# VH-VL binders against q0atu2, part 129

Target 1, 119 residues: q0atu2
Amino acid sequence: MLDKKARIRTSREYRNVFEKGKRLSGRFLIIYYVENALDNNRFGFITNKKIGMAVIRNRIKRQLRAIVREYQGQVKNKHDIVLVARAGIGKSSFEGMEKDYIAIMKKAGLFARNANKID
Below, E stands for the ipSAE of ESMFold2; O stands for the ipSAE of OpenDDE; V2 stands for 0.75 times the mean of E and O plus 0.25 times the DockQ between their complexes.

## First folded at step 6 (VH-VL)

Design v3 (framework fv_recibokibart)
Fold by ESMFold2-Fast, scan of step 6:
Structure v3 (fold): chain C 119 residues (1-119), chain A 121 residues (1-121), chain B 108 residues (1-108)
Amino acid sequence: as target 1 above (119 residues)
Amino acid sequence: QVQLVQSGAEVKKPGASVKVSCKASGYTFTDYYMHWAKQAPGQGLEWIGEINPDYGDTNYNQKFQGRVTMTRDTSISTAYMELSRLRSDDTAVYYCARGNYYLSWDAFDIWGQGTLVTVSS
Amino acid sequence: QIVLTQSPGTLSLSPGERATLSCRASQSVDSSYLHWYQQKPGQAPRLWIYDASSRATGIPDRFSGSGSGTDFTLTISRLEPEDFATYYCQQYESSPYTFGQGTKLEIK
């Protein structure tokens, strides 16, 4: 499970990322990201009603957290990053979401050069 | 059917503590912040604080800091607000309310029915 | 903390009249963080307008919200008997989140 210190927790913190952050769209995901004043990264997850029923939204949220956790060692430090699921994500496979996440993080310049997965 | 159901009225003496419950149903409890507000008799609304039911993080209004504790039990979709060292000016109706981040910036779209707490000697 | 001041405190009108309720903030509030609630005696508040101007589900089109910066307004174009209630504005711009003191709409 993603450590609580690595999670964006309050509506105020989410708001800060949306107001000050940059936006990048992938196939199934949108990320909003901004450098923070902390010594760690924090992640937030949003699955709006347009994704589908609560069962689908909860599955997507769990799968996105698992993907973020797997690749957290590759993310450049000191960033707040919010992942917003797009309407079509409900039709995606886990592998499809993972591929989209890697692609948008690389395009955003958030994956460290020559970074590796957490062992 | 989305609803919040609060515990019943309480009568307490000064210096006591009170714990109000707010049971959520009809939605995913951990997806929405829970807020608490106070309304003294004949007065307006005052925000007390918020809790993230997923992680348990809280943020309190400084006016209540040190006397208020917000918790939750995800197994029964219930949020709690405990107010300690009660004073006569704590006499009020206390509301829980759901913050709907999906609709807007945590607009309080669903409210509990309120719990009257009376503090008297 | 941001103080919200509502005016008038009490507004006495008859059905059919136009009502204009003011909410003034001590500091600038982004319109996306300004919400309005309706409350009737003995009942919990109900979300009425969110993001300064968006009507919540089921709210009649005679209600409109407007404003930006420090000045926000709730307008009721033609009062119906069921509209007589207390209305509260609320800011979500910064903690502690605050409500105005309320404007009570009462039948004249």
Scores: ipSAE 0.000, ipTM 0.551, lowest interface PAE 15.6, mean pLDDT 86

Design v30 (framework fv_recibokibart)
Fold by ESMFold2-Fast, scan of step 6:
Structure v30 (fold): chain C 119 residues (1-119), chain A 121 residues (1-121), chain B 108 residues (1-108)
Amino acid sequence: as target 1 above (119 residues)
Amino acid sequence: QVQLVQSGAEVKKPGASVKVSCKASGYTFTDYWMHWAKQAPGQGLEWIGEINPDYGDTNYNQKFQGRVTMTRDTSISTAYMELSRLRSDDTAVYYCARGKYYLSWDAFDIWGQGTLVTVSS
Amino acid sequence: QIVLTQSPGTLSLSPGERATLSCRASQSVDSSYLHWYQQKPGQAPRLWIYDASSRATGIPDRFSGSGSGTDFTLTISRLEPEDFATYYCQQYESSPYTFGQGTKLEIK
């Protein structure tokens, strides 16, 4: 599970990210992101019923949290980031979601300069 | 129709716990945060806390931290608020209300009918 | 926490008169995060004005909201019998989200 400190926990803070943040769309994900005044990053997640049945949504939720947790050390500090799952994500593989997350975070300039992935 | 329907009135002894339910219908349950508020007899409204119905994250007013627990069951579109170690000053009508948290912002536009909780010896 | 102070606590007026209800915040509140609710005895609150000045669906145009910073006002231009109720302001600027103590509008 992602640490409590690394999660956006209030509705007002979600609202701040949507209202003041930048938006970037990937194949399966949309991110909204804004710089914060903290010493750490915080993540929020949105999965809607349009994605599919509960079993599919629960799988997506677990896999997105796992991906974010795995790569959180590579994300530039001082950001609040909300991940919104697109309808098509229900058909994706874990590897597909992971690749989309990495691509969108790189495109947003949110990965640290020396961050790299070993294959 | 969009509505929130709460459980019925409760009478409890000091030190007991009470769990109030709030069943949502007519909208996508996970698209709105659920808020809880307290109104003592003849008094104003006091915000207790909120829950993200999709991921289950909660945020409580510090005044109630340690005594309040908010949960939800997405399979039946129902939110719950449990208040423990009840005192006489917990006697109040408790309301649930929905508030939007992404894309477009809205105030607490739909409220439950309220649940009277009476704490007496 | 942000404290909202409403004045007057009780306002006694007759139908046809103008009502002006005040809400003052202990610190600045963006107008997008200030809302007003109407509550009648035995009923749940109802959203009345959102974002300081926008009327909720179905609310008559005799109601208007205004203000910014720390000072907000709800005005009823010409009172109707059904307008006599308690009105609460609420801020969503920061958690914990707080309500004012209410202004009770009563028939003189």
Scores: ipSAE 0.689, ipTM 0.880, lowest interface PAE 1.2, mean pLDDT 90

Design v31 (framework fv_recibokibart)
Fold by ESMFold2-Fast, scan of step 6:
Structure v31 (fold): chain C 119 residues (1-119), chain A 121 residues (1-121), chain B 108 residues (1-108)
Amino acid sequence: as target 1 above (119 residues)
Amino acid sequence: QVQLVQSGAEVKKPGASVKVSCKASGYTFTDYFMHWAKQAPGQGLEWIGEINPDYGDTNYNQKFQGRVTMTRDTSISTAYMELSRLRSDDTAVYYCARGKYYLSWDAFDIWGQGTLVTVSS
Amino acid sequence: QIVLTQSPGTLSLSPGERATLSCRASQSVDSSYLHWYQQKPGQAPRLWIYDASSRATGIPDRFSGSGSGTDFTLTISRLEPEDFATYYCQQYESSPYTFGQGTKLEIK
């Protein structure tokens, strides 16, 4: 679970990211991101019904939070980032989601120089 | 179709707590924040707070901070608002209302019918 | 917090007349975050105008909203008996989200 201060907490803050932010699509993820005026990064997560039943969506959400938390030290300050899971993510492995996250964050310029994954 | 149905009227003594429910139907519960508002007799609307039904995070109006708790149960598409340490000036109709936050408008387009909470000795 | 001040507090008019309801914000509100609600006694509020100027589903075209910055207006071109109600503006620009105190439209 991410710390309270690392979470996007209000509907208006989500709206700000969607309205003002840049959008990048990966294989299983879409990210929306915008610079914030805080001392830290904040993350939000969205999983829609096309992914599958609640049990699948809850698993995906838990795995994405774990991935984000593992790599939070490599994310450039100071951004609000919302991860939107694409329909096909339900069939991905944990490693596949992790790889996609790293790739899209690097493409967005949000990862430090040496944040990489084997293969 | 799309509806928010709230629990029935409550009569409470000062110092007690009350928990109001708001059951959603006809839409994907987690696609909308759930908001709560207070309306004292003959008065206008006052926003109490909001809950992200998917992530569970809450944001409360500072006026109610420390006395209000918002929760939800995704399995039954129901949101709850609990108000503790009730005072006479908590007598009001309490409304739930949904607000879109994902790639759409944020106006409160669907409201519950309201729950009258009366606080009296 | 952003304070919304509605004027007049009460507007007494007859059917057939034009009504103009004002909502002033204590600081700038993007028009996409200003909404209007209608409420009749004993009923829940109903979304009436969203994004300052867009009519909600089923709202007659005699209703129009306008404004930007700090000054917003709800206009009813020709009052019908069913239009007599209380109207609230609401801002979503920043938390806590706030409502104006309401303008009560009453039959003269």
Scores: ipSAE 0.674, ipTM 0.868, lowest interface PAE 1.2, mean pLDDT 90

Design v32 (framework fv_recibokibart)
Fold by ESMFold2-Fast, scan of step 6:
Structure v32 (fold): chain C 119 residues (1-119), chain A 121 residues (1-121), chain B 108 residues (1-108)
Amino acid sequence: as target 1 above (119 residues)
Amino acid sequence: QVQLVQSGAEVKKPGASVKVSCKASGYTFTDYYMHWAKQAPGQGLEWIGEINPEYGDTNYNQKFQGRVTMTRDTSISTAYMELSRLRSDDTAVYYCARGKYYLSWDAFDIWGQGTLVTVSS
Amino acid sequence: QIVLTQSPGTLSLSPGERATLSCRASQSVDSSYLHWYQQKPGQAPRLWIYDASSRATGIPDRFSGSGSGTDFTLTISRLEPEDFATYYCQQYESSPYTFGQGTKLEIK
């Protein structure tokens, strides 16, 4: 779903975000984020085994990528952002994850405008 | 025990391809990147690339780009490295090694035993 | 890419002596991203020192790592017979992640 340019692909880039980034927790998500020196934003996702079985983790992974892609245009440019799923996310709805993502991104000051679906 | 077990030695003709496996056990497979390195006979180590086992994202050393493909199967905690269009200078021991990227350091703390690939006519 | 140059290529010493192994980077490497590995013939490399100065689990205190920027050193204060091996430095500062060419520590 996400363009390869919009993904954090290397282990070193993930390490940079965790070591130098700011941390903000939501209900189902934690984000780590840092400004980058590129033309665009890059996203990474962590859905470890504490979330649940592979079927649940794969669903969460797909839904998080879909949410990030949908709101990509609202995110303030030049950031590397890693989303870490919390243990309780497996019981959330798609709408619940989406609302949590929007709330965290707004609180972090990462939305250049209010996140709204393009009609 | 945390360990990485690689597939056995291979002998290939120039132009063929080889696929090496690396089976992980004793840890959560998706919490670590899997790295691959080459060591030609009597030579040092050369990093080939890495794969995120959770998402399948790869990053290859430009020297091997176009000839290397890294994949994984999370259901059996196994990573694969395929090297195509083999040349005589691809003769080497190939190692897999894990590197932590989430909330820990990135040193390659666990290595596979190595797989000898011989390319000869 | 960052090139790591190790010196000397071969170091011939006797048990009981001090060994000093150098690793120089072509550009600055944060000490958090410089690691050392030991390799014996026929064996996989083993993590020896991580973050330039931290000993990996089980590594004797006669081994120490130091350095920052472009100059890093692995020191063995008093060589034991089992220490004769090849040592590689490695940088994780930027992709492609690179290793030095190795310093082979051999018995004189």
Scores: ipSAE 0.385, ipTM 0.795, lowest interface PAE 3.2, mean pLDDT 89

Design v33 (framework fv_recibokibart; at its last look DockQ between E and O 0.05; V2 from the best seeds 0.00; counts 0 for: pae E 9.2 > 2, placed apart)
Fold by ESMFold2, look of step 7:
Parts: C-alpha cells; structure tokens; sequence
Structure v33 (fold): chain C 119 residues (1-119), chain A 121 residues (1-121), chain B 108 residues (1-108)
C-alpha cells in the first residue's frame, strides 16, 4: 500500500521519532512526528495484541494504511510519522478512524494548505 | 513536572497481601508503560512486571507469577501493584517506573520514590 | 533469561580518577536495549545512559557508555564527589527484563 521508502522500518528509525518528535493524541490514535532530512514522508504503525484476534488486528492495519494512503499527498513533506492505536480502536468504524486521523493531523499542523479537501 | 508518587510504607504479617499505589502527574498516563521493581535491603534491583495503562495488559516476571497483580485506574492516573501471600523475603522497597516510550522495550526514565514493605511476625 | 554480570562488585577510587564499569550479558543484547542507572543510598534509581551510549538529560559528558553484543562499559573519565553511587545495567532485549547486580563506586 505504501512505497517501501515511505515506511519507517528499523528500531532506530522508530526510536528517533519517539525521542525527538512531538506527540498528539486523538480518540483512537496517537501520532508521534518529527521532521526528517528526506524528500518524502515516512509512516510507521504500532498495534497491540489486546486490540483483539489477529483477524481484527489485520483489518485495523489495512484500514489505517488505507487512510494514510488516501491523505498522504496532502501531508506536509519531510516528516516521519508514527501512528499508535489506542484502546477501543477495535470497535471503531473506518469512518471513525478516518475522522480521528484528519482531526489529529490538522491539530498537529501536518496537512498542507489544500487541507480543506480533507474536512 | 513529570512525577510518580507512591503510597506510604507498610508493615504486614506473613501470608497477608499488600497493594502499593503509584500516582502519575505531568504527563499523559496512558501513553507510557508502567513497570514495578523490587529492591531488598542492601540488594540490587529486580524487575517484577509491567502494565500497559491504556489496555490494561500485563507481563510479569515468572518469579512473581501467581502472586502479583498489576492494575490501574486511568481516571486518577494511578497504577497499582498487589503482592499476595507475603513472605519474609518480600521485605523490600518497591518502585514504580515509567517506560521512556510507549513501547515496552524502552528505558525507565522516571521513577517513584519507592514504598518500603516490611513483612515481619 | 538474560543474566547481566557487572564487574567489579565494588570499585574503590578517589576523586579525579578514571572509573570503568563492566556489564556482561549471557546472551547478545542489541545496544538499543541496554541501559544504565545510577542510585544513591536512600534514593530511587535514575536513568543515566540509555541505548548503551546515549546520556540521559542533564548527565555530564564525563560519563560515556560503549559496547555491543555481550560486553558493555560505563566510563567516568574524571570522578567527581557526586559520582560515588551504585550503577546498574539493565537489558530490555527479552522478558524477564533484568538488571545487573550493581557496581558500588566508593570513595577510597
């Protein structure tokens, strides 16, 4: 779904975001984000086994990836962004997750000036 | 300021239980793992276990499995560690400590002041 | 489980001297999961070095950490009076997460 270069892949890359980045909480998601030295954004995803069975966790991962892909062209470039699933996300709808992502990304100031298409 | 404040010292008889509290302030309680460690008098540190305050899931050191229960109350940003069937070698200072990052594999960057539990006849 | 063995158990030195504290793991530990704590009598431990070599906030640069695999070292280039304490290494590679038994750094 996301290009390989648009993924945060290593423990060191995740650590950099957590150590040097900012955090902002939504209803279903927490994001950590930091400016990177690349020409592109990179995204990481963290889920917890307590969300539910593997089928449910895989559904949530697919839905989060789809949401990120839908809006990635509108995200201000040069950021590493880690999405952390919160308690209760397993019972959220796709629309609920999407609205939460939009709200938290707007609050973080990570959407470009064309963000009215996201609201 | 970021702080962990633990409940006061306790004296217990063998066979009893103790429940130590750890109140977090200055940060979002549910964003970080909470760990508990034991330090017997004049001894080193021993990890007891951890709780994810967001989900409530726990992971205990096998040595304490069956005697320890970790819980939390997110409405008051407080974690709890209960140790049952106390023995004399449970006499120790018990610390809560915050994991530096949301992930359970990170360093413990903030520690509570410790709670002395004394088990004596 | 991973056993961390610290050496020496007690290190007696004077202010101004160099201290070298060792932590050996029974299995390989990625440096991002090896941490050091300082503890003074009557106080809680404090995070000192994380990820084997990164100093925690406010830790003087006379402290340095190094190592990888099974061998890790904490070095104090020039001891100050406030540095006399017990130092613990900790691994977070696998559960149960374990501490070394400590190195007590005493004034000679």
Amino acid sequence: as target 1 above (119 residues)
Amino acid sequence: QVQLVQSGAEVKKPGASVKVSCKASGYTFTDYYMHWAKQAPGQGLEWIGEINPDWGDTNYNQKFQGRVTMTRDTSISTAYMELSRLRSDDTAVYYCARGKYYLSWDAFDIWGQGTLVTVSS
Amino acid sequence: QIVLTQSPGTLSLSPGERATLSCRASQSVDSSYLHWYQQKPGQAPRLWIYDASSRATGIPDRFSGSGSGTDFTLTISRLEPEDFATYYCQQYESSPYTFGQGTKLEIK
Scores: ipSAE 0.007, ipTM 0.638, lowest interface PAE 9.2, mean pLDDT 87
Fold by ESMFold2-Fast, scan of step 6:
Structure v33 (fold): chain C 119 residues (1-119), chain A 121 residues (1-121), chain B 108 residues (1-108)
Amino acid sequence: as target 1 above (119 residues)
Amino acid sequence: QVQLVQSGAEVKKPGASVKVSCKASGYTFTDYYMHWAKQAPGQGLEWIGEINPDWGDTNYNQKFQGRVTMTRDTSISTAYMELSRLRSDDTAVYYCARGKYYLSWDAFDIWGQGTLVTVSS
Amino acid sequence: QIVLTQSPGTLSLSPGERATLSCRASQSVDSSYLHWYQQKPGQAPRLWIYDASSRATGIPDRFSGSGSGTDFTLTISRLEPEDFATYYCQQYESSPYTFGQGTKLEIK
């Protein structure tokens, strides 16, 4: 999972993102995001009972962590970003979640411009 | 009915550990942070820390950092606070309280009844 | 950390009187992050006023909260016997979240 420094840990920090951040909805995800005063990005996650039973929610949590970790190097530095899983995410594939995440992050302008290519 | 029910009173020796439980009912456990506060005899409230019950992320008051551990079990909607290396000045009533963090205010609107922990030789 | 100082520490009044309880913060606290709790002996605290001025559900309108920046006030316009308790202010502006030391309202 992400380093402790890359996670939103406090309820007050979640409150700040929801209160002052911008909101953008994708197919399976909603993101709330705001610039921070740190040297790095921090991610928070909201998953709830509406997604489904514990086995489904645990799968979604595992897959979201993996997706965020995979693309963390492409995210513009100095942002607090909260990912909210929509109810329909329980029926998504890993690829579907990944594509939704990439699309919403690009639309939000959160992916770094002229990022280096990975061979 | 929304309520938080805490475990019963504990008597511990100096140097021991104590683990207090807080069982939530009547609401979605993962929608609220769980906070813990200390109240020494005849004194005011002191915030100890908080836990995100969905993801397990914690944030502790530095005064207790290194001695406190907060955990939860979502299958039974229960939060735990463990305090180690107990000293006489840890004698207090310990409270759990919920705080809304998702699209709402963060006031502690529901509190547990409190757990008295006595540390004595 | 933000220190909250409440005054007076003890306020001795009779039913029917007006009570004014102060909470001063060591640095600015947005009113949306300042809350008040009531506690009676042997009981857990209860949320009383949230966001500096909003009454929690069921709280009588004789209670009002006000203030901004560093100075906040809880006012009880006409004390009833059940209002005698300790009141704590709390800030959620920054971690660690802190409480004031409390103001004890006692019967004169």
Scores: ipSAE 0.723, ipTM 0.886, lowest interface PAE 1.0, mean pLDDT 90
Fold by OpenDDE, look of step 7:
Structure v33 (fold): chain C 119 residues (1-119), chain A 121 residues (1-121), chain B 108 residues (1-108)
Amino acid sequence: as target 1 above (119 residues)
Amino acid sequence: QVQLVQSGAEVKKPGASVKVSCKASGYTFTDYYMHWAKQAPGQGLEWIGEINPDWGDTNYNQKFQGRVTMTRDTSISTAYMELSRLRSDDTAVYYCARGKYYLSWDAFDIWGQGTLVTVSS
Amino acid sequence: QIVLTQSPGTLSLSPGERATLSCRASQSVDSSYLHWYQQKPGQAPRLWIYDASSRATGIPDRFSGSGSGTDFTLTISRLEPEDFATYYCQQYESSPYTFGQGTKLEIK
């Protein structure tokens, strides 16, 4: 799991991202992102029953955390980023999900210029 | 039909722990933050903390930090608040209340009926 | 933390009169993060006004909320017997999400 310091933990923090952040939609993910006043990035996640049963949701949660951790060091600093899982994500492969994450993060301009794992 | 039902009254001795439950029904448990509040006899309301039922992330009032633990069981839509190292001034009615973090407003719109916790030697 | 101070502590009025309850914040609070609750003895609090001026479901139109910045007001245009209770304001601007100490509205 992501370090507590790298997580959006409070409801108010989520509210701030939704109110002030920019929104971009991918195939499987929607991201909301906004600059923060910290020295680190924080990630939040929204999953709901529309993406599938508990087993599916738990799998998606693990996969999303894995993806975020994998590319965490390549994301521009000082951002709060919330990932919202779309309904179709339950039928996606891990590679498909990862590809969607990379694409949407690139579109948002959130990756550092010298990132190595994003082509 | 949306409601929160809390566990029954508790009597504890100083130094003991108490765990209060709050069962949600009529809505998707994981879509709303769960909050807890304390109300001492004849006193006002005090916010204790919140938990994200979907991910388990918590945020506590510093006043209770180190003694309060909030958890949840999503399989039964139940939130728990445990308070340890009890003392006499912990005697109060404890409420769970539903909040929001994905919708447009985030007031505490649904409250449990309250759980009286009495700490006495 | 943001401290909410309500005034008066106790308000004694008769049915039919106008009631004005004040909630002052130690720092600015966005109106969308200021809420009011009603509580009667032996009962749980109930959401009454949200976003400073929006009535919760089932709340009569004799109740109104107003204010911005640090000063907020709950007004009851014409008191009914069932309106006598304790009212709390609450802020969701920042953690911890504090409550005011309450105003007890009692019958004269």
Scores: ipSAE 0.892, ipTM 0.949, lowest interface PAE 0.5, mean pLDDT 94
ESMFold2 (binder alone), look of step 7: mean pLDDT 92; pTM 0.943

Design v34 (framework fv_recibokibart)
Fold by ESMFold2-Fast, scan of step 6:
Structure v34 (fold): chain C 119 residues (1-119), chain A 121 residues (1-121), chain B 108 residues (1-108)
Amino acid sequence: as target 1 above (119 residues)
Amino acid sequence: QVQLVQSGAEVKKPGASVKVSCKASGYTFTDYYMHWAKQAPGQGLEWIGEINPDFGDTNYNQKFQGRVTMTRDTSISTAYMELSRLRSDDTAVYYCARGKYYLSWDAFDIWGQGTLVTVSS
Amino acid sequence: QIVLTQSPGTLSLSPGERATLSCRASQSVDSSYLHWYQQKPGQAPRLWIYDASSRATGIPDRFSGSGSGTDFTLTISRLEPEDFATYYCQQYESSPYTFGQGTKLEIK
């Protein structure tokens, strides 16, 4: 479960990410992302009824939060990132979603490098 | 087509709690934030807070923080606002209103009809 | 919080006249986050102008919005009887989202 401070909570902050952010598409996910002026990353999520019935959407929501939480420490600090689930995500495995997330975050340059570097 | 229908008027005693409902129809409930606003008799509008109907995340005006709780039930496309520890100056009409937040913005384009909450001793 | 101050508080005019309603923000508000609502007694507010200058669906051409930064204006070029109402500006620049105190447009 993501900590409250690691979530995009206001509608205005979602609007900012969509208006000013960059967009990258994966197989099951689209991300919108922008640098923020905070000391931490914040994540937002969007699902759509086209993904499937409530049971499927609720599963996707739980799995996406779990994936984001697991890899939170690898994400470059000071970003607001919104994950938009694509229609096909409902038929994906957990591993498939996880791999898509990792691939798109790497392509965006959002995964931290220099793990041994202290400034 | 698009409509927000609120629950009926309430009369409460000081110290009680009130829970107002707002049922959405004619659109995808989870595509719009639900906002709540207060209007005391003869006064202007005051924003109380907002809820993301998809994930349940809330953001409250500090003035109401600690007394207000916003929730939703996506299975019946209904949002709720509960206000606790009621006092006489909570007497007001309470409105729900939707706000688009994903790739398009129309401000608060659809409003509920309002719910009168009267707090009397 | 951003404070919106509307002036005048009450504007008394006759049908056929021009009305100019002002909304001043305590700090800069991007025009895309400044909106106007009309409210008649006993009714819910209705979106009137969004993004400072765009008329909402069904709103007559006699209404126009303008402004940027801290100064915004709602203008009614020639008042009709149905235009007498209270008008509120609202900012969506930062939470908490706030409304002005309203300008009541009343018959002289």
Scores: ipSAE 0.653, ipTM 0.878, lowest interface PAE 1.6, mean pLDDT 90

Design v35 (framework fv_recibokibart)
Fold by ESMFold2-Fast, scan of step 6:
Structure v35 (fold): chain C 119 residues (1-119), chain A 121 residues (1-121), chain B 108 residues (1-108)
Amino acid sequence: as target 1 above (119 residues)
Amino acid sequence: QVQLVQSGAEVKKPGASVKVSCKASGYTFTDYYMHWAKQAPGQGLEWIGEINPDYGDYNYNQKFQGRVTMTRDTSISTAYMELSRLRSDDTAVYYCARGKYYLSWDAFDIWGQGTLVTVSS
Amino acid sequence: QIVLTQSPGTLSLSPGERATLSCRASQSVDSSYLHWYQQKPGQAPRLWIYDASSRATGIPDRFSGSGSGTDFTLTISRLEPEDFATYYCQQYESSPYTFGQGTKLEIK
């Protein structure tokens, strides 16, 4: 769903986020995040088998990508962000995942307060 | 037992394409990147590229860009590397290998047995 | 791209001797991204040392890795017959991930 420039594509880039990034846990999600030297944000995703069977994991993957894509414009620029799904996410609704994502991103200080900030 | 099993040897003519498979077992296929490497006869190892088996994101060595395509099928825990427009210097053993990338910094700890691709006129 | 240069290309020694294999990088590589592999003829490479100095599971104590920055070393304190193989260093610091050309350890 996200275009190529908005995705963490290489294994080394994932490792950079995990090694140098900050961690914040929500109800269904953990995020790892670090400022990058690029002019855009990049997102990565981790969904493991503790979530459930393939059909559940595939649903979660689709829904997480859709949520990230929807709120992409609200994320403070120049960050690499990895979302790790927690085991309990399989029982969450789409709305529940969306609310958790918004809450965790706000708590991390990664969501811009104003869409049209003027100084 | 954790293992990667590759498809058998191939003989191809110049200009043809070859698709090598790598079937994973004994671990969660989507938790590790899959890497591919080339080893020409009597020579060293050369990294070709990597693919995230969960999301399908890939990254290729520029040297192979435009001729290599990496894919996977998560339903059968199998990764594929296709190399097109084959040349005589593509004659080599091709290896798949897994690499862990999150929360720990592991190397390529498990390798396939290799697939010999011979390109001859 | 980062170029890894291994020396010597071939090292001829007898069992019981000490082997020192060098790997030099064209630019700095964090030790956590420098790995060594052993390969015997007709076989796939096998992870031998990871993170410059950590022995992979089952690798004997006679093997040690060291180094940082651009200069890395694999040392075998007392060669056994099964140690004669080709050894490759590899960097994972930046894409494309590269290997050295290998040092072939052969029996004298």
Scores: ipSAE 0.652, ipTM 0.875, lowest interface PAE 1.5, mean pLDDT 90

